# Designs tried in a protein design chat: miniprotein binders against q58433. Part 26

Target 1, 377 residues: q58433
Amino acid sequence: MLFMKYEGEIAIGPVHPTMLEPHRLRLFIEDEIIKEAELVIGVNYRGIELIMEGLPPEKISILSEKICGICSHIHVWCNVTVTERGCDIEVPERAEYIRAIVEELERLHSHMLLFGHAFEVLGFETMAFRAFMIREPIMQILGEITGGRAQYSCPIIGGIRPRCNIKESKIPALLERLEKFEENLKKLLERTVNDPMIMSRIKDVGVLDKKTAKKLHALGPTARGSGIHSDMRKMGQVPVYDNFEFEEIVFDDGDVFSRLAVRFYECFESVKIIRQGLKDLPNLDKRIYNPNYELKEFKPIDVYNEAQRGQVYYSYGLDENGRVRQVKIRTPTATNLACMEAILPGHHVSDAELIIASCDPCFTCTDRMIVVKENKI

## First folded at step 13 (miniprotein)

Design sS24D
Fold by ESMFold2-Fast, scan of step 13:
Order: structure tokens, then C-alpha cells, then sequence
Structure sS24D (fold): chain B 377 residues (1-377), chain A 93 residues (1-93)
């Protein structure tokens, strides 16, 4: 409906808002078709690693909690797990269950946030509103468990914060609220796939083929939307997940639809994990933390977990003075953003935001998309 | 400018506020139909809807639409207030 050239800049926010520089997107456009895309990665993981060097392990957790508002829990969980494995610290089974339940609740609200944003980009404001309304009860459950929206993380070395324990008497009401969420999610999915206007905008659009995804080492739902099995929860990297029956969701077409479909079906799998975890809790020992642990020197330990956007990796060792050394942290965002350079070319400029949204980058609001016109001589 | 819609829902003794903007009165109608379907599905017992319309005539039409939709959703206690361009509706089951 618009016949004009666009000049501007889209800033895709920092991976961790308080620590990292924003990402930038540059598009080369001819007659409203993207000919080339250049993603400038603003993130500097070495800076984060250097800040963590020499700190006691407890301070790494505090720092991890503050660097990401949406996915803080996974970062803290990975961090405490490095120290726990390195020092042979026993973690009560109940604490690991609650860690998994909280992570799955974070996966739910994060995926719902993406759906809302994608519908807004598509111009389906009513569907976006519906997604945000369905998400809100999950945010309330997270607040009740973690003590508030601003205090998302609950892991501490050796367990979880006492306030994050889930009382047995609360479980029936939580299960009922989860059931209502699942019913509403199913209806949102049905409305999405039965709307030909929505489907025409997302099916066969923004294709990331499997070969390119493998070459660029795509992670998370982006990789799984392109037929790649990559879920750390299914690869023996997070033992507590072995207690739960759930499926790794993979779609093969690599289009916007496939990346969204992976996330819709992952939400149903997260519900299964939370339900199973809540039902098991009354049968577990009441201990939620180990107060009698000893820190000891260890060489770097590798820890992997599956965040909402994909694999998160933490590694460090502890010296003889109880200080963290040789820190290495990797998140899925930088790898997945590299895939955008391969996806965007050949598409109309009006599809750019939708394609970007389906890859779920960290967001910073700007009005601009950097464009360099390809001029005919 | 845009029509502004504010919805406040009471569920499980807690208040959930939402704000939305739409460019087109037809989209407002579809939005309200979606809202009602959501309210039914979630078992919402109390809702407050505030709308800032583009004109007093539009505000009166919107108020009638909201009232009809809430009645169809099973709300029996519906209070409607229209002041110039502003519409406020409170409803309980």
C-alpha cells in the first residue's frame, strides 16, 4: 500500500541491557526489496567476563541477576551450577525442581511476549492484546514464587532463596491457573493458524534453510524452526529435566511460521513440565538449600542450559582464595542475529520487522532502520 | 489521533490493567469482541473499560457496543458513563 523509500535505523537492543552496547541493523534496499543486510554486533562478552574475574561466586550471581530483566533466572541458575559442580556441593532435589519450574514459567511469559510483538508488527492489534492478556497471569505466578516482578531470580549456591519455596497448599490453585493458561494458549494458536491473512504473512517468509542454520551455528527456537535438534534440556546437560516427560519441538520449513510454531508448542511442553514438577513437590524432601557447603579450588567447569532463546553457557574456575577465574559466558543472541544476514535478503522491507521478531532478539525501541539505497547508474 | 482503550480486569482478587490504541473504529469493534471472548474463557467476574473516542458521537456509539457485548458475555450489572469523548463502563457478573 506504500510506495516510498525508507531511510532510518533499527537498533536491536543489547543482549544484557546494563552491560552491553546495542546491536544495529543496516539494510541495502532497491525498489523496496532488501538486497543485503548487515548486522553490527554491539555486544562485548569480554567486558562482562572481565567484570566477573576475581569476584567471589556469590557476587557473580548478583551481577547475573541485574544484567537481564527477562531471562535473569537462567543466568543465575547457570552461575550457581558452575560453583556447585566445581565444589561438589549437594543441591536438594526440591530446589532443582523449583529452579526448573521457574525457568519454564519464564519461557512461557517470554514466548507470549514475542507473540504479542509479532502480532503488533503484523498489524493484528487485537491478537497482540490477547497474547499480552494471556501472558499476565504467568507474570503474577512468577511474582508470587520469586517475591516480585523485579526479583525474578531465586537460585543461590546450594539451593534456592527461602521465599521462593512453593508451599504444598498453594499447588492446587497453581495447577488450576496453569490449566486456564493452557486453554487460552490453545485458542490463540487455533485463531492464528485459521487466519488466512496472518498465515499468508508468515508461511514461506523469512526462510532459514537447515544448511545455513548449521553453518551459522543457530541456537534455540531459531535452530529448531530449521530442523535442528538443539535443546540442552534433552541432551543430559540439566539432570533435573530427566524427571519430566516432554518433547523437543522441531519444525523443518525454517520460515517465520516454523519459528513461531516451535514457540507455541514449546509453551505446551513447558506447561507439562510445570504441572509434573508441581505434582512431584509434595513427595520430595522439604530441604530447599544446603547451609553447610565449603568452597574449594577447581579448574573451569562447563555448564549448559536452555534459555528461551537457546543455549546459555557458563564456565569458570575458583582459585585457592575463593575467587572466580577464567570466566567464559555465551548466550544465543549473537549467533542467532548472525542468521538475520542470511534470512533478510530477497524480502520486501515491510517484512523485515516480522522476520527479526520471529528470531526473538533482545529489544531496544527505535524508530529507525539503517538503509543504503542501491542506486542505478 | 488513535482511539485509546483501557481495560482493568479483576481476577483472583488482583487487578490487571491493560492499555491499547486503535486507528479505526472497525478495529475497535473487533478488539471488543476478542476481549469479551477472552473474559468468558478466563472466567473474569469484574471488568472496567475506559475509552477515549475521537468525538462525542463516536463515544455514544462505542458505549452502546460495549454494553451489548458485555451483556452477551453474561455480565448483568453494567454501569455506563459517557462524558464528551470519554466512555467509562464498569461491569460485574
Amino acid sequence: as target 1 above (377 residues)
Amino acid sequence: SKITIEVTIELDGRTYPFRWKVDDPLLLRYFLEELVEFLKEYGVEEVEIRVTAKSPEEAKRIAEIIKRILKEAGFTDIEVRVEGDEVEVRAEK
Scores: ipSAE 0.000, ipTM 0.358, lowest interface PAE 11.8, mean pLDDT 79

Design sT15R
Fold by ESMFold2-Fast, scan of step 13:
Structure sT15R (fold): chain B 377 residues (1-377), chain A 93 residues (1-93)
Amino acid sequence: as target 1 above (377 residues)
Amino acid sequence: SKITIEVTIELDGRRYPFRWKVDSPLLLRYFLEELVEFLKEYGVEEVEIRVTAKSPEEAKRIAEIIKRILKEAGFTDIEVRVEGDEVEVRAEK
């Protein structure tokens, strides 16, 4: 049934994030100093929302998966959760644990990718290489669990795909690989904070003060780097996280260092979540999906989760013909890009890429973010 | 003026190149010390290092430094080639 219903019904024509217009940041520069930054919003989630209108909810998961190549799991997880809550569909506890494990692995590889990019921007190729090498084992673990490295179909309505189940016999090796990752991450952090050349480029640079961050509704590590508590995993929005002991990481200085530090320490917290999830993986009830769910009409409901860049929001309802209606999708990228508009003025143009990198825009959809425009008298 | 250093390491059949430029031999030593820690940490079995120094005399000194650090990192087969101001080192465990 699972193969006949979900594989046959979820095959839709090609949809990819490349169909979205990228966000662009225009910099107005005089004598190598940024005088003004202008955000040009190009990403259009309304287009995706319109495509989703009138589709059965099983088919929405494929579209959700393709919104972002780096954060595909969270989009699919949010999507299936809307239907599950709307239709009162029971999801096995084991499946919820695996959803959380996969999401934390996605958070790890995404943060490592950001570190690599930031070090490249700083001109420290060896540090960038270290970050990319530390990231690679996480990508391998994701591939082993989900069958794909960056775009994978793990959640389905009522649970997870059978291929995404984690066999108990594999857990000891996964825990060992995770421990090695954590050791390498500790060394990367120590090398970063003990390098005065790196620290001089990131400390007290690109400050986003708390008042401005609040006014612009900053999200994720960008908000948490400026002293704002905003983690949806701690706000009761994702109940499976209540099973795990971990901390919300917040720094107050709002500089590039603070935004990077939030992500370094979040990686350690993600490791704690994955470790707990693997050790306490439900095994008395080994079901990973609900084969007997019934779809029913429901009015739009709100679902929140915490992606690596911040809050992701999904909302839709289902009509009496089993078709999705009134779709709304929001991601943290647009609000965090607005924060860059506030941060960049007054900085040397050589700091622009670093400031932008530390705010972690989705580079899948933000190609050529910097357009330099000289102010001509 | 800059000293150019290019390093390619090989792990499980994959090649990972990286490059940087430094203003002085002191900064080069700093990055080489970091490189040794990295090579040991990741169990690198093959490495290629190419350096363009500011003079032939400096190239000879750099070659000796690289050879020493690679020996300390556990490499046993170290091939050094110095041609004018260029240094090329290949090392295998």
Scores: ipSAE 0.000, ipTM 0.302, lowest interface PAE 11.9, mean pLDDT 79

Design sT15Y
Fold by ESMFold2-Fast, scan of step 13:
Structure sT15Y (fold): chain B 377 residues (1-377), chain A 93 residues (1-93)
Amino acid sequence: as target 1 above (377 residues)
Amino acid sequence: SKITIEVTIELDGRYYPFRWKVDSPLLLRYFLEELVEFLKEYGVEEVEIRVTAKSPEEAKRIAEIIKRILKEAGFTDIEVRVEGDEVEVRAEK
């Protein structure tokens, strides 16, 4: 006689009351080996799209901020860009630079949070502490620029909020703090790759092969850990990035190590982008927003950008009354969860949380993992 | 329950707070040994450590460990306060 045992719910990340129902993963385990993984889709993008319809474009940024607590800036940036392109609104170059700088700071803190979580799951509390210590200065810089450490964003239609301007007098200190961050990051990476116990837990574990990644339309660092080039910052979709020298980081082995390594090296590339942006700022026009823009009717247009978890897509139009219509929003979260569903079978249950961590689910969108065991009496 | 650790360090005139939880006094010891290496490596001159232990007896033991570790890192002015399950340590070079 076979009995299905429910062993409880494991929190994947903090979930705050939002308009989205969180995703869940169910693991079916036999003799400590994962036989099946089932994605339970809870995120309702259609609900958000419906709420956005009929609103004036100035009001939709608040809803965009609520889609993901860790990646709020990219959602707001995509959102204002749709209206700006649709209405032919001039955006000062300085504002686009600051948008890029803030997004790269968001990428840094998000990747550092992932490293901390991965080390926690591995049982290396001191390494997790080091990751959180290294992350904290980035959170402080974000707070100084945006007025909030994670959720607050700076874009507004036609530019950025005045408080989010980066004063030239502050740049030398910011560059020094970035240099210190980069030094600390190098040491964290060195400690990670020189620890045989850590490496034995992450190398050749949780392999997502390139063929499966392509079939599931993997996005972001998850796709790049499996040899797939797909960075929107390199595909002409975000013109401000053409001003910066940086590399798209790709690893081929598709294991937990490869997904973490992509993110470690992306952090170094983000530092390069921020450094270049900060150095260019004093030479740009001082204007940070266009106060005299005019809204006009436009049919839906497509906007793409590269968030820390992958591509984010926004599309909508504006009707003759200045109201948003035909909203479409796509994020990498559902695709990355599908990848986890494909990777997990065949692995020991003790590796499940590590595999999940390396695929970086949206913690705002994913709140629990349900473990189900089958036993014979 | 877990042992809660809060560390605030001063770097370049700014204060950076960190928070962590560990399952046992042994893990806390390894954590503190790593913290000492960090403090030495980054030239930290001022640190505040707060710990919520599982018992008053454990809090007293933790306070002594933290004091010893900070002395090893070169801190000369170390103030320790223990109140029930809570430990607060402030140290300057």
Scores: ipSAE 0.000, ipTM 0.321, lowest interface PAE 11.8, mean pLDDT 80

Design sV22F
Fold by ESMFold2-Fast, scan of step 13:
Structure sV22F (fold): chain B 377 residues (1-377), chain A 93 residues (1-93)
Amino acid sequence: as target 1 above (377 residues)
Amino acid sequence: SKITIEVTIELDGRTYPFRWKFDSPLLLRYFLEELVEFLKEYGVEEVEIRVTAKSPEEAKRIAEIIKRILKEAGFTDIEVRVEGDEVEVRAEK
């Protein structure tokens, strides 16, 4: 019997057992071939949306930070942007730059974590070690900027927290650390593509064809690994990104290699964004926060941004008492899980974990095992 | 029981501690061989390796392998200590 532990993004604190359940994948196997995969979605975003109803926007920011352990910054950024656009609050350019820099640092560490996990699944412990080692300096930079590791409270309505400001004196050292990261990443990529054992395990495995990806509304690197251009940073949804020269990375083969390759090359693009942002900072106004704003009633405002796993969507309005109404939140979690459900059938059971890893779900709980039965009938 | 290895690496004035457990000496050897390549390619300045082996005889063998590997990686200041089933190695360039 094959036991696998899979729990997706489920955390929002505090949690009510009646509202939230862990994500699950149930595999049906015959003669070591996966015949069917069944996804059971545990996270209930309707419950989360209901908890947010009637709260002031500042309280929503706290809850947004708790929605995802790996991608908390993007949730907070989306949330404050809804209120800012709805209330016509002017955000200092410097604050938007720092928000983008922090998000790209979050993208780097998240992608590196995925690489490490994928190498572990492949049985290449030392390649996993290399990925984790390369990731660690990025985590340290994030901690220095935000004061928190993996849980970042950087954006606030009207700007960023004062602690999160990047001092000009720190920029040269940050740029040097990024250059070393980029060099190490290049070597990791070269070792990966020049290893025929690794390549034979990831090339032409776990193919998500473009038609199926479109049908399932695939998002993020999963969509881009299947030839779909979907990056919100390039679609005019996040204006600060218009200040940066970078490429949307797309591969067409839809295999495990393509999904990993998108992420490797996105890391290089993230470095370019961070580098440009850091170089621009000394030339921007020093203000990082607008204290002269007033909340006002507004009808629901749609906000999109691009997290490391894909598009994140926030929408809500504010009533005449300054309380949030009509909350809608969408993350790439459900579509990524649906894509795994579509990819897995037809593959040998020994490839299941790798395919799942390449779609980048968050593994958060091991209380419940996914039990698979040979001879489904 | 498993073989436990702890590796502490110094890069650019920062210390990175890691811990792994291996079911067999063969897996540890594969890890150590790749570790040498990592140390060479990424310019590791200082490394500390601690291993808890399954036996004193295995500990002595592991200590010799680690010392050889670190020499091949360019470390010239290598201190090795073996006590029972425990190995401690510290190396600087």
Scores: ipSAE 0.000, ipTM 0.366, lowest interface PAE 10.7, mean pLDDT 79

Design sV22I
Fold by ESMFold2-Fast, scan of step 13:
Structure sV22I (fold): chain B 377 residues (1-377), chain A 93 residues (1-93)
Amino acid sequence: as target 1 above (377 residues)
Amino acid sequence: SKITIEVTIELDGRTYPFRWKIDSPLLLRYFLEELVEFLKEYGVEEVEIRVTAKSPEEAKRIAEIIKRILKEAGFTDIEVRVEGDEVEVRAEK
């Protein structure tokens, strides 16, 4: 809920200590209409890049896990992939399949968390309840695969942690649980689009037009909600995804509904990927990690992947002493915040929190929104 | 100042706890209607609902509404306990 103070200040959300420096969004309001929004970028990953410099690559994964609490798996996956490609390390096909399955499970629970938050903001607490309930089985599956509910990262250089292997005997039950999730997701979507009160709050609200989205280099579902094809899983950047039949979801209207709709349909596509992956696993070699690899010097290698909020980019090289050098990390966080800055002007202050929710700022990366009213005496 | 609703659902051997605060009778009705549909969709066999109402009279009214709704959802073993402004409902198929 937005809290408005004297002098026109509105503060929302808790402080997230996981971020090195918090992002801030300042809103200028006149007669309850947002006149302008100003993004103050707090995190650009430079601090994390500096900490990673000079470390052996085996230790970089531990730091990668701590960049984002919700998307830790993708950061670890990108990191190990840089070293693997740079050193020509063979990764078992089964390990890449499991990495993809875990990432899609992470996408599912993250999108469900976003839906729950959006429904809370809308004041439909029972819809939020449905979203959180639908999410819980996915969290349970992630805990079973990764060994713990609180830790999602399973990639290690050359493969995956042994405990993260998906046993063939568990696959039928996983497929059944996934089918149940899909049925419940379909019902949640149907309830959303058939509720006139919900639809009136999200349709044609918070429009990010395609031209502005392109100018801001929008990423992920925010870009795809505005008609931009941007999915790294479809651009040849993550070869394991070439094994799976799924569609890139794009909507053209750029409104809150479009950004939510992209995520609803992406969840169905994630289910298709997980189902295909699980069905293929029994036909793959049983190896889950390569114990015989050699680190060697390499020039920076560029790695891209598609997290739930958009593209994640990792790049670094390895020096002659086996130490990581020239680290560069890019995430969609700053871009999502920049898009909010562009969308918010012209809207009533009561729509601000919903617009912000639909752009899915990393809740572990967003500190607060500050609204300031200009007083001319 | 608000009605607090706590729901604990047991499904497939796992326990799922949730909590809400609501402040309008219309929102309460909407919540309970949605809850019934959810219980049916997930095939929920056991549920515990705890409500802290604004008054003892409201607690009794809420208890009757919850009991009716759970019967509609197919629950046959429904235990209701009302103490002051607190309602506790346990239901099993």
Scores: ipSAE 0.006, ipTM 0.359, lowest interface PAE 9.9, mean pLDDT 80

Design sV44F
Fold by ESMFold2-Fast, scan of step 13:
Structure sV44F (fold): chain B 377 residues (1-377), chain A 93 residues (1-93)
Amino acid sequence: as target 1 above (377 residues)
Amino acid sequence: SKITIEVTIELDGRTYPFRWKVDSPLLLRYFLEELVEFLKEYGFEEVEIRVTAKSPEEAKRIAEIIKRILKEAGFTDIEVRVEGDEVEVRAEK
């Protein structure tokens, strides 16, 4: 397989007519060279938005988690934040810290999963296995914080679930495990950059220049691999991040290496954020949720956050009956697919899988088809 | 080819048939673990999961993964059927 993917389809009542078709990427090849790539727009979360319409906010949170199997925490965090800002609900500082810590842990495991996949595509199965094994302790930490290894539903309206609180007595062991992860990550990076066979496959391949990236409104590591500053955590959109010292990682070459390097160095920055957050926790008020909030009608408001693939946007309002209305959800998927469409032409078909992997397509939103028309394009 | 997952659940009087396509047992496992947490959170007592795998060998592995995940989620009556590349799992609390 060219790359790991999966598609999500959600329907209300009968499977048709509300089912949305996933995005597709079609490649037109002549003499082993990609002449044209075509993005067929299919999904824009309308099915999920329709399911959310008319539900109470508390029930929307778990549904928003199912939009992406790999990035569930950010969707729940964005969702509860809409209601919290709309209703002027005060969220304890400790809860916002833990939300940020969990999101950075999710960024770590997601980037590691992408690295494993990239190595597999390159034919380096042992490197892929190493990436997966380095990822495993992060999954365990997430499970311990959220109550299960695959559980990422930490935020609730007004705070976090009690089970997700990080007790001070657990912090030293967590810091030690993070240090071990960082050491292993550093070794993986060193092994990658010192392997001339790996480097020859990723350096100067799949270039997305800054001008094209700006015209396509690129987001996330794809934008940052092409010299564009776009991190919502640094743009004042997520206030809790103002408590942490970390760098926005940007590379200028726009090649596969640059997009992967952004993610490697973002992992080190995520470790810094988690470490700082854990060290600050003992000095914060112990309260983790607001039990005395009141829901009230509000017109749609905008919430932005930074997932591992880029900006995530949520908007909705609450009606007089306490029901969610006018739901809008946007992820970086469509923009990242447009970037892939722009990068692929002119490359040998054998490089297609690597270019696609480095752009980290949304696993729930993409489908690809190779169509060969010899003597056409 | 892709692995197709079909799940039917009920939430607040509405029936939601969900359908997903994945091409990795690793992604399938992650997805199923997320799905089980959703089902557990909303107190669903019965689930039916159908999966079309890429091969009979993969179907057997997938059936085992689904059975383990449902058992860990507290489902007590788990029935698994594998026929060729098709997997059907029914579970009740």
Scores: ipSAE 0.000, ipTM 0.119, lowest interface PAE 21.3, mean pLDDT 77

Design sV44I
Fold by ESMFold2-Fast, scan of step 13:
Structure sV44I (fold): chain B 377 residues (1-377), chain A 93 residues (1-93)
Amino acid sequence: as target 1 above (377 residues)
Amino acid sequence: SKITIEVTIELDGRTYPFRWKVDSPLLLRYFLEELVEFLKEYGIEEVEIRVTAKSPEEAKRIAEIIKRILKEAGFTDIEVRVEGDEVEVRAEK
């Protein structure tokens, strides 16, 4: 993972595909106080939507993997779900369980990555190191299940790739590794809340009040840090989650602490989901994919899921020639950037990076976020 | 300038490099003490630490601090190399 700081710039990300264009924030600073913040929206999703037009749905999954390096699984999952619902393709229950388990593992590593970044911004390099090291076992589990840490996708139309099946013999060891992760996560949280220097930097800083969050259509942990219940996993949009008992985590203060706290407690909820899923797997039918699906024409349908940063929306239809049409993709990136634009004015420039980190823009779907620092007269 | 710390560890058969900057020897010592506690929790028995100090004199002092901390943590085979302002320490139990 790449984290870099430049004079006037913050860059985070892996390799950036040439068809993706960055989102940017411009900060106008006077006497070290942010007077204005301006969002510059990139055209990332429109470019990919145009490339997807006219392709067969089997090829869309390859492109959806490239939209976000950290949240690639959710994009592939949403994509195959559009075709599956549009064509009435049966998906085995085991495959949906494994899709959910993989997504929760992605949520864990993404949240841990954000904690590491936040601690780096705060100047607590040892805490950042702990966050990254706690994250690493999750990355290893993902690699074992999917066959690759960042680029191998699990879902295919009608199910999951055969190598992504979780063998019953592997489950006890996976549960032990999750238990160790949970222990380490609890210690990280305790170290964070018991450090008065960390708490003084994040509590009551970067407040996004509930009314402003609603006006900006805040999504994901940003919305939930401001008292808004918006988790697609709890709104009937992803039926497999109905099999699992877990809580939607919401905090009301809207500060940096609240946005980080939502993510810490969401990690505990993700562990509960993974644990339940793994325990259920041996009792499910062994089938993991439908090899005999049939494509048919359908008009655009809407699919929602809950990624690490908030809801992800996919919509498209299929024409009479089996080609994808009218593609629409929405992620929480633009909304998170708009929230930062609203929060930043009035804060000292030294808090800017922390506020930005806590709102978690999609750094992996754009490999840089430019913070232009200029004095205005 | 700042002191640069690079730590390379092995976890479950893979090598992971990490890099940090600190602006004082006191903060460096705190970081290393915290690192050692973390290495114990993950059962790490081999570690490589590289530090770029602000001067050759500081590099020698840092090398001794790292050596002492690793010894106190139970590492018994500690190799120290100091070249100018660069320190490399390799340790195993």
Scores: ipSAE 0.000, ipTM 0.368, lowest interface PAE 11.4, mean pLDDT 79

Design sV7I
Fold by ESMFold2-Fast, scan of step 13:
Structure sV7I (fold): chain B 377 residues (1-377), chain A 93 residues (1-93)
Amino acid sequence: as target 1 above (377 residues)
Amino acid sequence: SKITIEITIELDGRTYPFRWKVDSPLLLRYFLEELVEFLKEYGVEEVEIRVTAKSPEEAKRIAEIIKRILKEAGFTDIEVRVEGDEVEVRAEK
């Protein structure tokens, strides 16, 4: 894949057909070396915020699901949590467990998709294919839990949809499939770190130092690949995660390898969370939603959660007429793109796509970068 | 060269303006199909769509696609105006 001299704005894909003005990168290249990268930040969720303002909370959950096709579950989960905390709505423990299980399954398939893309960029198509094969069973499990669709309408205010309940009779088979996934992931990691051709392309390449990462407010695995602890699952903001034993994965070198390694080891931690959640589930109350909740006026409530690309923030209040007001939504996309702008200069153009892949932008947000060649002197 | 889409939606007594850019008629078609689902699910009663196409011929094709999609979404009062490469559609249930 070569960078194009074509001028234009990057289109969002059909999976994200809403109000978002896409982010774009301009690369200025002289003699095959990137001299500078320029990020043009688009409108990040403002159109969705505008739609949400003035709506009843029940209608907002479906809109939240439409924000991101790859990370839809986290948006719905954050949204229902704002209303639940604002209105003091009790959520059954089983529902919170299933919300966490679904989110960790979403993290797994998203990280696997990133690995497949990175291997493809590196020219190791057999490794890319293996990553996609390992990902497929996770997508199947998600479909079974959420009703056989890729977009997961799992959380509702006060709980989860009945079809998303995990039947206890299905748990042993799920645990076995998860164990097989973990075995295959270990083999993929082992093949990656033991391949000197792969390692020479990703180690000490695309370094984002800790000081720059802090200055740009880096989030998610990008921040953690540069030695910054940032995982919202460990910050007390999502209480259900306190039930699970897992660690925050941090690497210090800030290179492509470090950002990929964070994601590989996060997958093992996600497996631990899912396994623990599934094993606890039979011992929890069978209730999965609260049918007797009452909506009440509240001033904006801040909600944080950890998506696969980093922190997701939702905030809004509810007025006297039961209408949502003062909506704010923030995702890690803009800050992660700013990090790419800082990393890219000084690298050969052949490394650019790999560096970009390791920062895990939206596929359609950066797949058509503009390249401006300066005169060779 | 790109297709610019501007949509204004009225829902629950409030107006919501949006703007998108897409590079191909295929992406536009998929976007419009998703728009139909949104309009149906959220009970939208009035929508205004403005599209700037790459050519007058493309604008005419886009106008027909938008009209068909809105009709399928249950809109009965659909006004379409095509002027050069610009398409304006206003629809009400």
Scores: ipSAE 0.000, ipTM 0.141, lowest interface PAE 18.8, mean pLDDT 78

